# VH-VL binders against Ubiquitin carboxyl-terminal hydrolase 19 (USP19), part 16

Target 1, 103 residues: Ubiquitin carboxyl-terminal hydrolase 19 (USP19), of Homo sapiens (Human) (o94966r282to384)
Amino acid sequence: LAFVKNDSYEKGPDSVVVHVYVKEICRDTSRVLFREQDFTLIFQTRDGNFLRLHPGCGPHTTFRWQVKLRNLIEPEQCTFCFTASRIDICLRKRQSQRWGGLE
Below, E stands for the ipSAE of ESMFold2; O stands for the ipSAE of OpenDDE; V2 stands for 0.75 times the mean of E and O plus 0.25 times the DockQ between their complexes.

## First folded at step 6 (VH-VL; framework fv_reozalimab_arm2)

Design v4 (from u3 with light chain S51D S57R; at its last look DockQ between E and O 0.04; V2 from the best seeds 0.00; counts 0 for: pae E 15.0 > 2, placed apart)
Fold by ESMFold2, look of step 6:
Structure v4 (fold): chain C 103 residues (1-103), chain A 122 residues (1-122), chain B 110 residues (1-110)
Amino acid sequence: as target 1 above (103 residues)
Amino acid sequence: QVQLVQSGAEVKKPGSSVKVSCKASGGTFESYAISWVRQAPGQGLEWMGGIIPIFGTANYAQKFQGRVTITADKSTSTAYMELSSLRSEDTAVYYCARTYEFGDSEYYFDYWGQGTTVTVSS
Amino acid sequence: QSVLTQPPSASGTPGQRVTISCSGSSSNIGSNYVNWYQQLPGTAPKLLIYDNNQRPRGVPDRFSGSKSGTSASLAISGLQSEDEADYYCAAWDDSLSGYVFGGGIKLTVL
């Protein structure tokens, strides 16, 4: 999936925060799935600017964005939160170590 | 449906500390952001700090840094706020409040505890 | 000293529309969503509006919120005696790294 603006940073020795900049996410149909070394954002959006970047897509299109992670996480301790302008994803590292990058 | 139940009123002397509890029911405690907000008599609301229990690390308003400790016990679905070195200006109603959202800009409190009156006097 | 500025009081009569203002800065209202809380006498605050203009379930649609630049407004149409309460605006402040409230406005229904 193209045109998904994002950044990330390490929060202390045990967590990584990922910001995904997609506006107008439908909270009822959007979710993040966590596995031991990846996460997948599944979402719908009504943001016209985002939709214009994806030919053939509309507000009922389900988008998938998967990130393969540099290291292992604890899926049951990971969280996500939708805001009006972005999704905040918090990854709990399995091992307390610096990753030096998300992927 | 969702409830936050706080510990009872307390009367304290200056220089002591107080620890107020906030027991949550309904929903998943670990994903909630729990904040503490106080209100002195006749005054407005003042945010003290908060915690997301799954992270275990609290953030604090600058005014209270060093005097307040916010913790959470996920096994009992209970958050705690401890305020030390009490003085008469700390007389207030102390509320806990929660939201599902975390992050810098989406901090809003959809459920509030009933409040705990703390009176600091000799 | 509240970071967000609200007038201390407002009044109206039943059936009127009133607008309650809230002024902030680029570090709070200008960059972050505004929330509104209602506090009835002797009770805990209640979320009234979140994310500038969204109503939680159970809040009547006669309450509406809006935001422009570094200012926000709460409008109450069809004013009722039960609306007599204190109203607080609130937002995250990036420079303080903390949540800030307005000083509150006491709305009196005459």
Scores: ipSAE 0.000, ipTM 0.568, lowest interface PAE 15.0, mean pLDDT 85
Fold by OpenDDE, look of step 6:
Structure v4 (fold): chain C 103 residues (1-103), chain A 122 residues (1-122), chain B 110 residues (1-110)
Amino acid sequence: as target 1 above (103 residues)
Amino acid sequence: QVQLVQSGAEVKKPGSSVKVSCKASGGTFESYAISWVRQAPGQGLEWMGGIIPIFGTANYAQKFQGRVTITADKSTSTAYMELSSLRSEDTAVYYCARTYEFGDSEYYFDYWGQGTTVTVSS
Amino acid sequence: QSVLTQPPSASGTPGQRVTISCSGSSSNIGSNYVNWYQQLPGTAPKLLIYDNNQRPRGVPDRFSGSKSGTSASLAISGLQSEDEADYYCAAWDDSLSGYVFGGGIKLTVL
């Protein structure tokens, strides 16, 4: 998976929040992995609009989206949560600095 | 920081079963896979299998298929490895390890338990 | 014996550069990332290199990894006495659908 609809903003000096817009995510089979300079979203979805954009894929297809970050994070202090229409990923910055962007 | 704490040493007879536990702390247990690797005395490392807790299904090395069962309890952040029909050659130190898994190409162990010695003798 | 092949032993003096080789096939090193683990005597293994050449936090830059074709190499510059340990290469194997290790090499610091 090369791209998924998303946006991000800085939440205070120490965090960046990423919103990934995918509906009907299967919470039992989806997860986010964090490393020092990237995170990987692994998910399944029943979102028909999303699936139509990916021929040959279905509700049991596992999608992977890896984002290489321009700045370092603290992997074990990062979190994620699911909503009905998106995934919120909270990145803990290793250093308190302004980010000019996610990637 | 992530920590994996394993159960204590076991002494078993041939033909019996052993179940080793691995409790994780300091991270999101269900998000990362747990693998089991063993090492016989004076020998190298041998991968046995792994599990992603949220999926509940495990994959195994062909050598141990049908004889090993790997499970996970998300409520206690604990993974288990049960090996049946024990033989003398199963005498080894058994390690659990947090596993980074991304597709088929990336697979590695970034945190390890302290190891559990299992001795099989008549 | 082991799917990945390593020399059984190597040695060096403090300050030297030593190189440890790891030979595989198209189904493992040829197609997947190589990782390296260090195991000090009487301890659990430790991740040393991941994804061919990446160092985890806390690993000195005198450790480096490389991969070419179906072979991989771990280089240790400025060898120190605390580097005396067993070193294992590892990779996922597509044909076996499993993780495989090298036989391990014992590095002695003279």
Scores: ipSAE 0.789, ipTM 0.937, lowest interface PAE 0.7, mean pLDDT 95
ESMFold2 (binder alone), look of step 6: mean pLDDT 89; pTM 0.926

Design v5 (from u3 with heavy chain T28K; at its last look DockQ between E and O 0.31; V2 from the best seeds 0.00; counts 0 for: pae E 2.5 > 2)
Fold by ESMFold2, look of step 6:
Structure v5 (fold): chain C 103 residues (1-103), chain A 122 residues (1-122), chain B 110 residues (1-110)
Amino acid sequence: as target 1 above (103 residues)
Amino acid sequence: QVQLVQSGAEVKKPGSSVKVSCKASGGKFESYAISWVRQAPGQGLEWMGGIIPIFGTANYAQKFQGRVTITADKSTSTAYMELSSLRSEDTAVYYCARTYEFGDSEYYFDYWGQGTTVTVSS
Amino acid sequence: QSVLTQPPSASGTPGQRVTISCSGSSSNIGSNYVNWYQQLPGTAPKLLIYSNNQRPSGVPDRFSGSKSGTSASLAISGLQSEDEADYYCAAWDDSLSGYVFGGGIKLTVL
């Protein structure tokens, strides 16, 4: 999947925060799945600007965005939250260390 | 500690159906696909299909299209495989396996159930 | 007719090195990662090698995998009697939209 604007930063030795910039996310049908070294964002959106970048897609299209991580996380301690303009993902590192990058 | 526990052995007559269960524990059920693989006596491994529990959608090997139905129940962490119109050549051990998939190119089975023997005889 | 081709059998003596081949096509091994499974007699298969050359925890480093073009190899060094098993290569096939196994190879340790 192209055109998923995002950034990330390390929040101390224990966490990584990922911001995914998708507006008008359908909260009832959107989720983040965490595994030991990756996560998958599954979402639907009504944002016209986003949908125009993906020909053949509409508000009922389910998009999937997967990221393989530089190091291990604790899936049960990871969280996500939808806001009006983005998805905030908090990854709990398995080992307290600096990663120097998300992937 | 991931574990997959399958239902017990079955003896079936030709023309009937069998439904095998696979209960997962020790991991996040909805985060992984579940695949079904069978092995006839003295033969090799044959992939039948799989399901991604969060989507509820299944993919089937062409050989089994129309005869196999794979489902999942998130509330019980259980996947099911039902094979209909049984014939003697369907006699096999049926395995479920936790499937890791990532992107377009990674797909493998990291944990396997103990197997369920299905015998089809008259 | 298996989509992935393996020799039907191989043998060796303890301490030797054996190499097991697997031949596929551009729609499977050529485009996707190769995995290897070990099946000891009377047991379920076990993941031995994933993503061409990665070992799960608990698999000794005498097992190694490699891939070149549309072919893959599993090497077993320092052969031990407990290595007597069936070995399967496998990969996703884009053309079939499905997972394919080799026919399996019976490794005998003499």
Scores: ipSAE 0.437, ipTM 0.853, lowest interface PAE 2.5, mean pLDDT 91
Fold by OpenDDE, look of step 6:
Structure v5 (fold): chain C 103 residues (1-103), chain A 122 residues (1-122), chain B 110 residues (1-110)
Amino acid sequence: as target 1 above (103 residues)
Amino acid sequence: QVQLVQSGAEVKKPGSSVKVSCKASGGKFESYAISWVRQAPGQGLEWMGGIIPIFGTANYAQKFQGRVTITADKSTSTAYMELSSLRSEDTAVYYCARTYEFGDSEYYFDYWGQGTTVTVSS
Amino acid sequence: QSVLTQPPSASGTPGQRVTISCSGSSSNIGSNYVNWYQQLPGTAPKLLIYSNNQRPSGVPDRFSGSKSGTSASLAISGLQSEDEADYYCAAWDDSLSGYVFGGGIKLTVL
């Protein structure tokens, strides 16, 4: 997966929040993996609009989206949660510094 | 910090079964896979299989297929490895390990349990 | 024996640079990332290098990994007595649909 609609903002000096816009994500088969300098969203979705953009894929297709970060995070302090229309990923910064962007 | 704590040593007879547990703490259990690796005395490491708790389906090394069962309980953050039809050559230290899995290209163990000694003798 | 091949033993003196080799095939090292594990006597293995050349937090920069073709190498600079251990290379194998280890190498610090 090359791209998924997303945005991000800094939440205080210690965190960055990433919004990934995918509807109808299967919570039981989706997850986010965190490392020091990247995170990987692994998910399945029943969103017809999303699936139409990916020929040959279906509701049981596992998609992977990896983001290489320009700054370091604390993997075990990062979190994620699902809503009906997006995934919210909260990145804990290793150092309190301003980020000029996600990547 | 992430910790994996395994059950205690086992002494088994040939033909019997053993079930080893691995309790995870300090992380999100369901997000990461758990693998099992064993090491016979004086020998190298051998991968047995792994499970992603949210999927509930395990994959196994061909050598152990049909004889090993790996399961996970998300409510207790515990993974299990059951090995049946035990033989003397199954005598080994058995390790659980948190597994980073990204496609088929990246697969590695970043946290390890302390190991469980299983001795098979008549 | 082991799918990945390592020398059975190696040695060095304190301060020396040593390299440990790991040879595989197109279905493992040739197509997938290589990882390295350190196992001190009587302890569980520890992740030393992941994704060919990445160090986890806490691993000194005197440890480095490299990969070329179907071979990989672990280099240890400024060898210390505490580095005496067994070292294992590992990778996913596409043909076996499983994770494979090298036979392990015993590194002695003289």
Scores: ipSAE 0.786, ipTM 0.937, lowest interface PAE 0.7, mean pLDDT 95
ESMFold2 (binder alone), look of step 6: mean pLDDT 91; pTM 0.941

Design v7 (from u3 with heavy chain Y108W; at its last look DockQ between E and O 0.31; V2 from the best seeds 0.00; counts 0 for: pae E 15.5 > 2)
Fold by OpenDDE, look of step 6:
Structure v7 (fold): chain C 103 residues (1-103), chain A 122 residues (1-122), chain B 110 residues (1-110)
Amino acid sequence: as target 1 above (103 residues)
Amino acid sequence: QVQLVQSGAEVKKPGSSVKVSCKASGGTFESYAISWVRQAPGQGLEWMGGIIPIFGTANYAQKFQGRVTITADKSTSTAYMELSSLRSEDTAVYYCARTYEFGDSEYWFDYWGQGTTVTVSS
Amino acid sequence: QSVLTQPPSASGTPGQRVTISCSGSSSNIGSNYVNWYQQLPGTAPKLLIYSNNQRPSGVPDRFSGSKSGTSASLAISGLQSEDEADYYCAAWDDSLSGYVFGGGIKLTVL
């Protein structure tokens, strides 16, 4: 998976919040994996608009989206939550520094 | 601290199969891939294949395709490498290694098991 | 024999700067990141350099990596007796859809 619609902003000096816009995510089979230099979104979705853009895929297809981060994070302090229309990912910075962007 | 512990040495006859285990601890098993690399006596390193445990999908070097099977058990954080139709030239030390994978461009092994000696002799 | 080519041996005296070369092709070093591994006698390999020039924690800064075109180089400054080991370059190969190693070089500290 090359791209997923997203935006991000810095929340104070210690965190970056990423919004991933995918509807109808299956919470039981979806998760975000955190490493020091990247995170990986693994998800299934029933979003017809999303699936239509990915021929051959269905609601049981497991998608993988990897993002290489500009700076290091603390994997154990990162969190994510699902909403009806997006996934909110909160990245904990390893160092308190301004990020010029996500990637 | 991340640690990979492999099963003990094996002595096998030609034509038989060997299955080596690799148990990971000290980290998140599902966040990384596991690869297998072997080294014949006095020779260099040779990549055999790897697996992403969370997906259960494995890829193999062309040389070993059809003869090697790599699997993973997420519940025990253990990866396995089974090599069949063993030959004398399969005599080697077999290593498992935690693999950082980001697309095809970034791929490296940051932690290694202690190695498992497999001897194939009639 | 090996997809990536390394000299079979190299040597240096303590305190000396030595460089180890690794030559490949457009399908591996030319298009993907190069990694370096150190293998002390009778031990498992250890990651020395990743992503062409990055050092893992615990690796001294006297080790450095570089890449240009289809070639890569490992430089060791202030050579120490403990650096006597085998060194392997490695990279993903797009044409083989697999990871490839150099033949390895035996570094002797005189």
Scores: ipSAE 0.769, ipTM 0.933, lowest interface PAE 0.8, mean pLDDT 95
Fold by ESMFold2, look of step 6:
Structure v7 (fold): chain C 103 residues (1-103), chain A 122 residues (1-122), chain B 110 residues (1-110)
Amino acid sequence: as target 1 above (103 residues)
Amino acid sequence: QVQLVQSGAEVKKPGSSVKVSCKASGGTFESYAISWVRQAPGQGLEWMGGIIPIFGTANYAQKFQGRVTITADKSTSTAYMELSSLRSEDTAVYYCARTYEFGDSEYWFDYWGQGTTVTVSS
Amino acid sequence: QSVLTQPPSASGTPGQRVTISCSGSSSNIGSNYVNWYQQLPGTAPKLLIYSNNQRPSGVPDRFSGSKSGTSASLAISGLQSEDEADYYCAAWDDSLSGYVFGGGIKLTVL
């Protein structure tokens, strides 16, 4: 999936925070799935600007955005939160070390 | 723990239809696509299609288009596969399987049902 | 014939390294990730390798996958008698708009 604006930063040696800038996320149909070395954002959105970037898509379209990570995480200790303008994802590193990048 | 439990074996006559159920537990039913894969006796695996329950969107393999209907009932966490106009060649074990994505992307089945034997005999 | 080509059988002895091949095209393996499934006699298939070379939790590290161009390989090191099973490669095919399996390969442990 193209056109998913995002950034990330390391929060100390133990965590990576990812911000995914998708507005009007439908909270009851959207979630983040964590695995040992990736996460997947599954979402619907009503944001007209996002939908115009994906011809043939609408508010009922299920989008899937998967990120392959540079290093291993602990899936059961990762969290996410939807806000009005973005999704905040906190990845718990398996090894306390700097990654130098998300992917 | 994710678990997929399928309905029991079926014996059917040619020309009839069969509807197999797949009940999910141990995870959210709406989170993943449910696919159907069959295996004829002594043969390999064959993908039939799948559905994303939360959106009701189904996709079918070209071979089965027009004969298979895949549906889901969120209230019972159950997916269904109905195959019509049965022929003896449809004798197979039918599996349901869970996947992260439905359609034209990265797609794998991390959990499988126990299988449902469907026998089509004259 | 299956869209993905696998040899019908392979064999090895305990402790040996065995490599199982899978050949496809630009519309499947060339454009999409390859997955591998193990099927023990009388059981449902089990995910063995996903996304070309990733192991699910509980799969021993003696199983490894790789992909080059339109071909993929599954390697099994330290072969054990319990590894005797059918092995399937699989991938999404863009031109068919569907998931395709190899024909399966029967691995015999001598």
Scores: ipSAE 0.000, ipTM 0.562, lowest interface PAE 15.5, mean pLDDT 85
ESMFold2 (binder alone), look of step 6: mean pLDDT 89; pTM 0.928

Design v8 (from u3 with heavy chain G50W; at its last look DockQ between E and O 0.27; V2 from the best seeds 0.00; counts 0 for: pae E 2.5 > 2)
Fold by ESMFold2, look of step 6:
Structure v8 (fold): chain C 103 residues (1-103), chain A 122 residues (1-122), chain B 110 residues (1-110)
Amino acid sequence: as target 1 above (103 residues)
Amino acid sequence: QVQLVQSGAEVKKPGSSVKVSCKASGGTFESYAISWVRQAPGQGLEWMGWIIPIFGTANYAQKFQGRVTITADKSTSTAYMELSSLRSEDTAVYYCARTYEFGDSEYYFDYWGQGTTVTVSS
Amino acid sequence: QSVLTQPPSASGTPGQRVTISCSGSSSNIGSNYVNWYQQLPGTAPKLLIYSNNQRPSGVPDRFSGSKSGTSASLAISGLQSEDEADYYCAAWDDSLSGYVFGGGIKLTVL
């Protein structure tokens, strides 16, 4: 999936935080799935600007964004939260080590 | 520990259908696809299709399109494969396999069920 | 459409290195990752090598994979009697929109 604005940073020795900038996320139909070294954001959005970038898509289209991670995480300890303008994803590192980047 | 446990052996008549179950335990069921792969006696492996439980969508090998239906029940962590209009050539061991999928080029089966023997004869 | 071609059999002597080949096309091995599965007699297949050259946990480092163009190779060093099995290469095929296996190769350890 193209055109997904995001950034990330390491929060303390044990976590990575990822911000995904998609507005008007449909909370009821959107989720983040965690595996040992990746995550998948599944979402729907009513944001007209985002949808304009994806011809043939609409508010009921399910989008999939996958990220292969630099290091291992603990899937059961990872969380996500929706805000008004973005999705905040907190990755729990399996090993307390500096990654130096998300991917 | 990830484990896939399949239903027991089946003996079927030509023209009938068979439905094989595959119960997954360990890990998150919804995060992985489940594939079905068969192996006729003395023959190689043949992919039949898969389902991604979180999306509820299945993808089928062209050879089986129209005869195979793959479904999943997230509440029981169980996938199903149903093959209809059975012929003697469908006699095989049927495996389910947990399928890692990433992007459009990375796919592999990291855990396999024990296999279910389906025999189609008169 | 796509055909992953493997020799039907191979053999080797304990302690030696054997290389097993797999040939495909641009729509499968040429564009997608190659995986290898080992099937011991009477058992389900087991993932041996994934994504061209990666080993799952528990697979000895004497197993290695590589890929060049539309061909892939599985190398087994320090051959042991327990390595006697069928070996399958596999990959996604873009033109079929499906997963394809090689025909399998029976490895005999003499």
Scores: ipSAE 0.438, ipTM 0.850, lowest interface PAE 2.5, mean pLDDT 90
Fold by OpenDDE, look of step 6:
Structure v8 (fold): chain C 103 residues (1-103), chain A 122 residues (1-122), chain B 110 residues (1-110)
Amino acid sequence: as target 1 above (103 residues)
Amino acid sequence: QVQLVQSGAEVKKPGSSVKVSCKASGGTFESYAISWVRQAPGQGLEWMGWIIPIFGTANYAQKFQGRVTITADKSTSTAYMELSSLRSEDTAVYYCARTYEFGDSEYYFDYWGQGTTVTVSS
Amino acid sequence: QSVLTQPPSASGTPGQRVTISCSGSSSNIGSNYVNWYQQLPGTAPKLLIYSNNQRPSGVPDRFSGSKSGTSASLAISGLQSEDEADYYCAAWDDSLSGYVFGGGIKLTVL
């Protein structure tokens, strides 16, 4: 998976929040993996609009989206949560510095 | 910090079964797979299989298929490995390990339990 | 009888650079990432290198990994007495649909 609609903003000096816009995410089969310089969103969705853009895929297809970060994070202090229309990923910065962007 | 704490040593007779537990803390249990790796005395490491707790599905090494069962309890952040029809050759230290998996080519174990000694003798 | 082949032993003096080899095939090292694990005497294995050449936090930069074709190598520069341990290479094997280890190498610091 090359791209998923998203945006991000810095929340205080120590965190970056990433909003991933995918509807009807299956919470029981979706997860985020964190490393020092990237995170990977692994998910299934029933979103017809999303699936239409991915021929041959269905509601049981597992999608993977990896984002290589320009700055380091603390993997075990990062979190994620699901809403009806998006996934919110909270990245804990290793260094309290301003990010010029996510990637 | 992520920690994996395993159950205590076991002494079993041939033909019996053993069930080892692995409790995870310091991270999101369901986000990562848990692998089981064993090491016979003086020998190398041998992968047995893993489970992805969020899916509840396990993958086993061909050598152990039909004899090993790996399960997970998300409510307690605990993984289990049960090995049946025990033989003397199953005498080993059994490790659980958190497993990072991406795509079809990247798999590694970044945190390990302390190990559980299982001795099979008549 | 391990799927990945390693020399059984190696040795070096303090400060020396030591290289440990790992030989595989197209179904494992040839197509998948190689990882290295260090096992100190009487302890559980520890991740040393992942994804061919990446170091986890806390691993000194004197440890480095490389991969070429169906072979991989772990290099240890500035060898220290605390490096005396067993070292295992590992990778996913497509043909076996499973994770495989090398036989392990015993590194002695003289």
Scores: ipSAE 0.694, ipTM 0.920, lowest interface PAE 0.9, mean pLDDT 94
ESMFold2 (binder alone), look of step 6: mean pLDDT 91; pTM 0.943

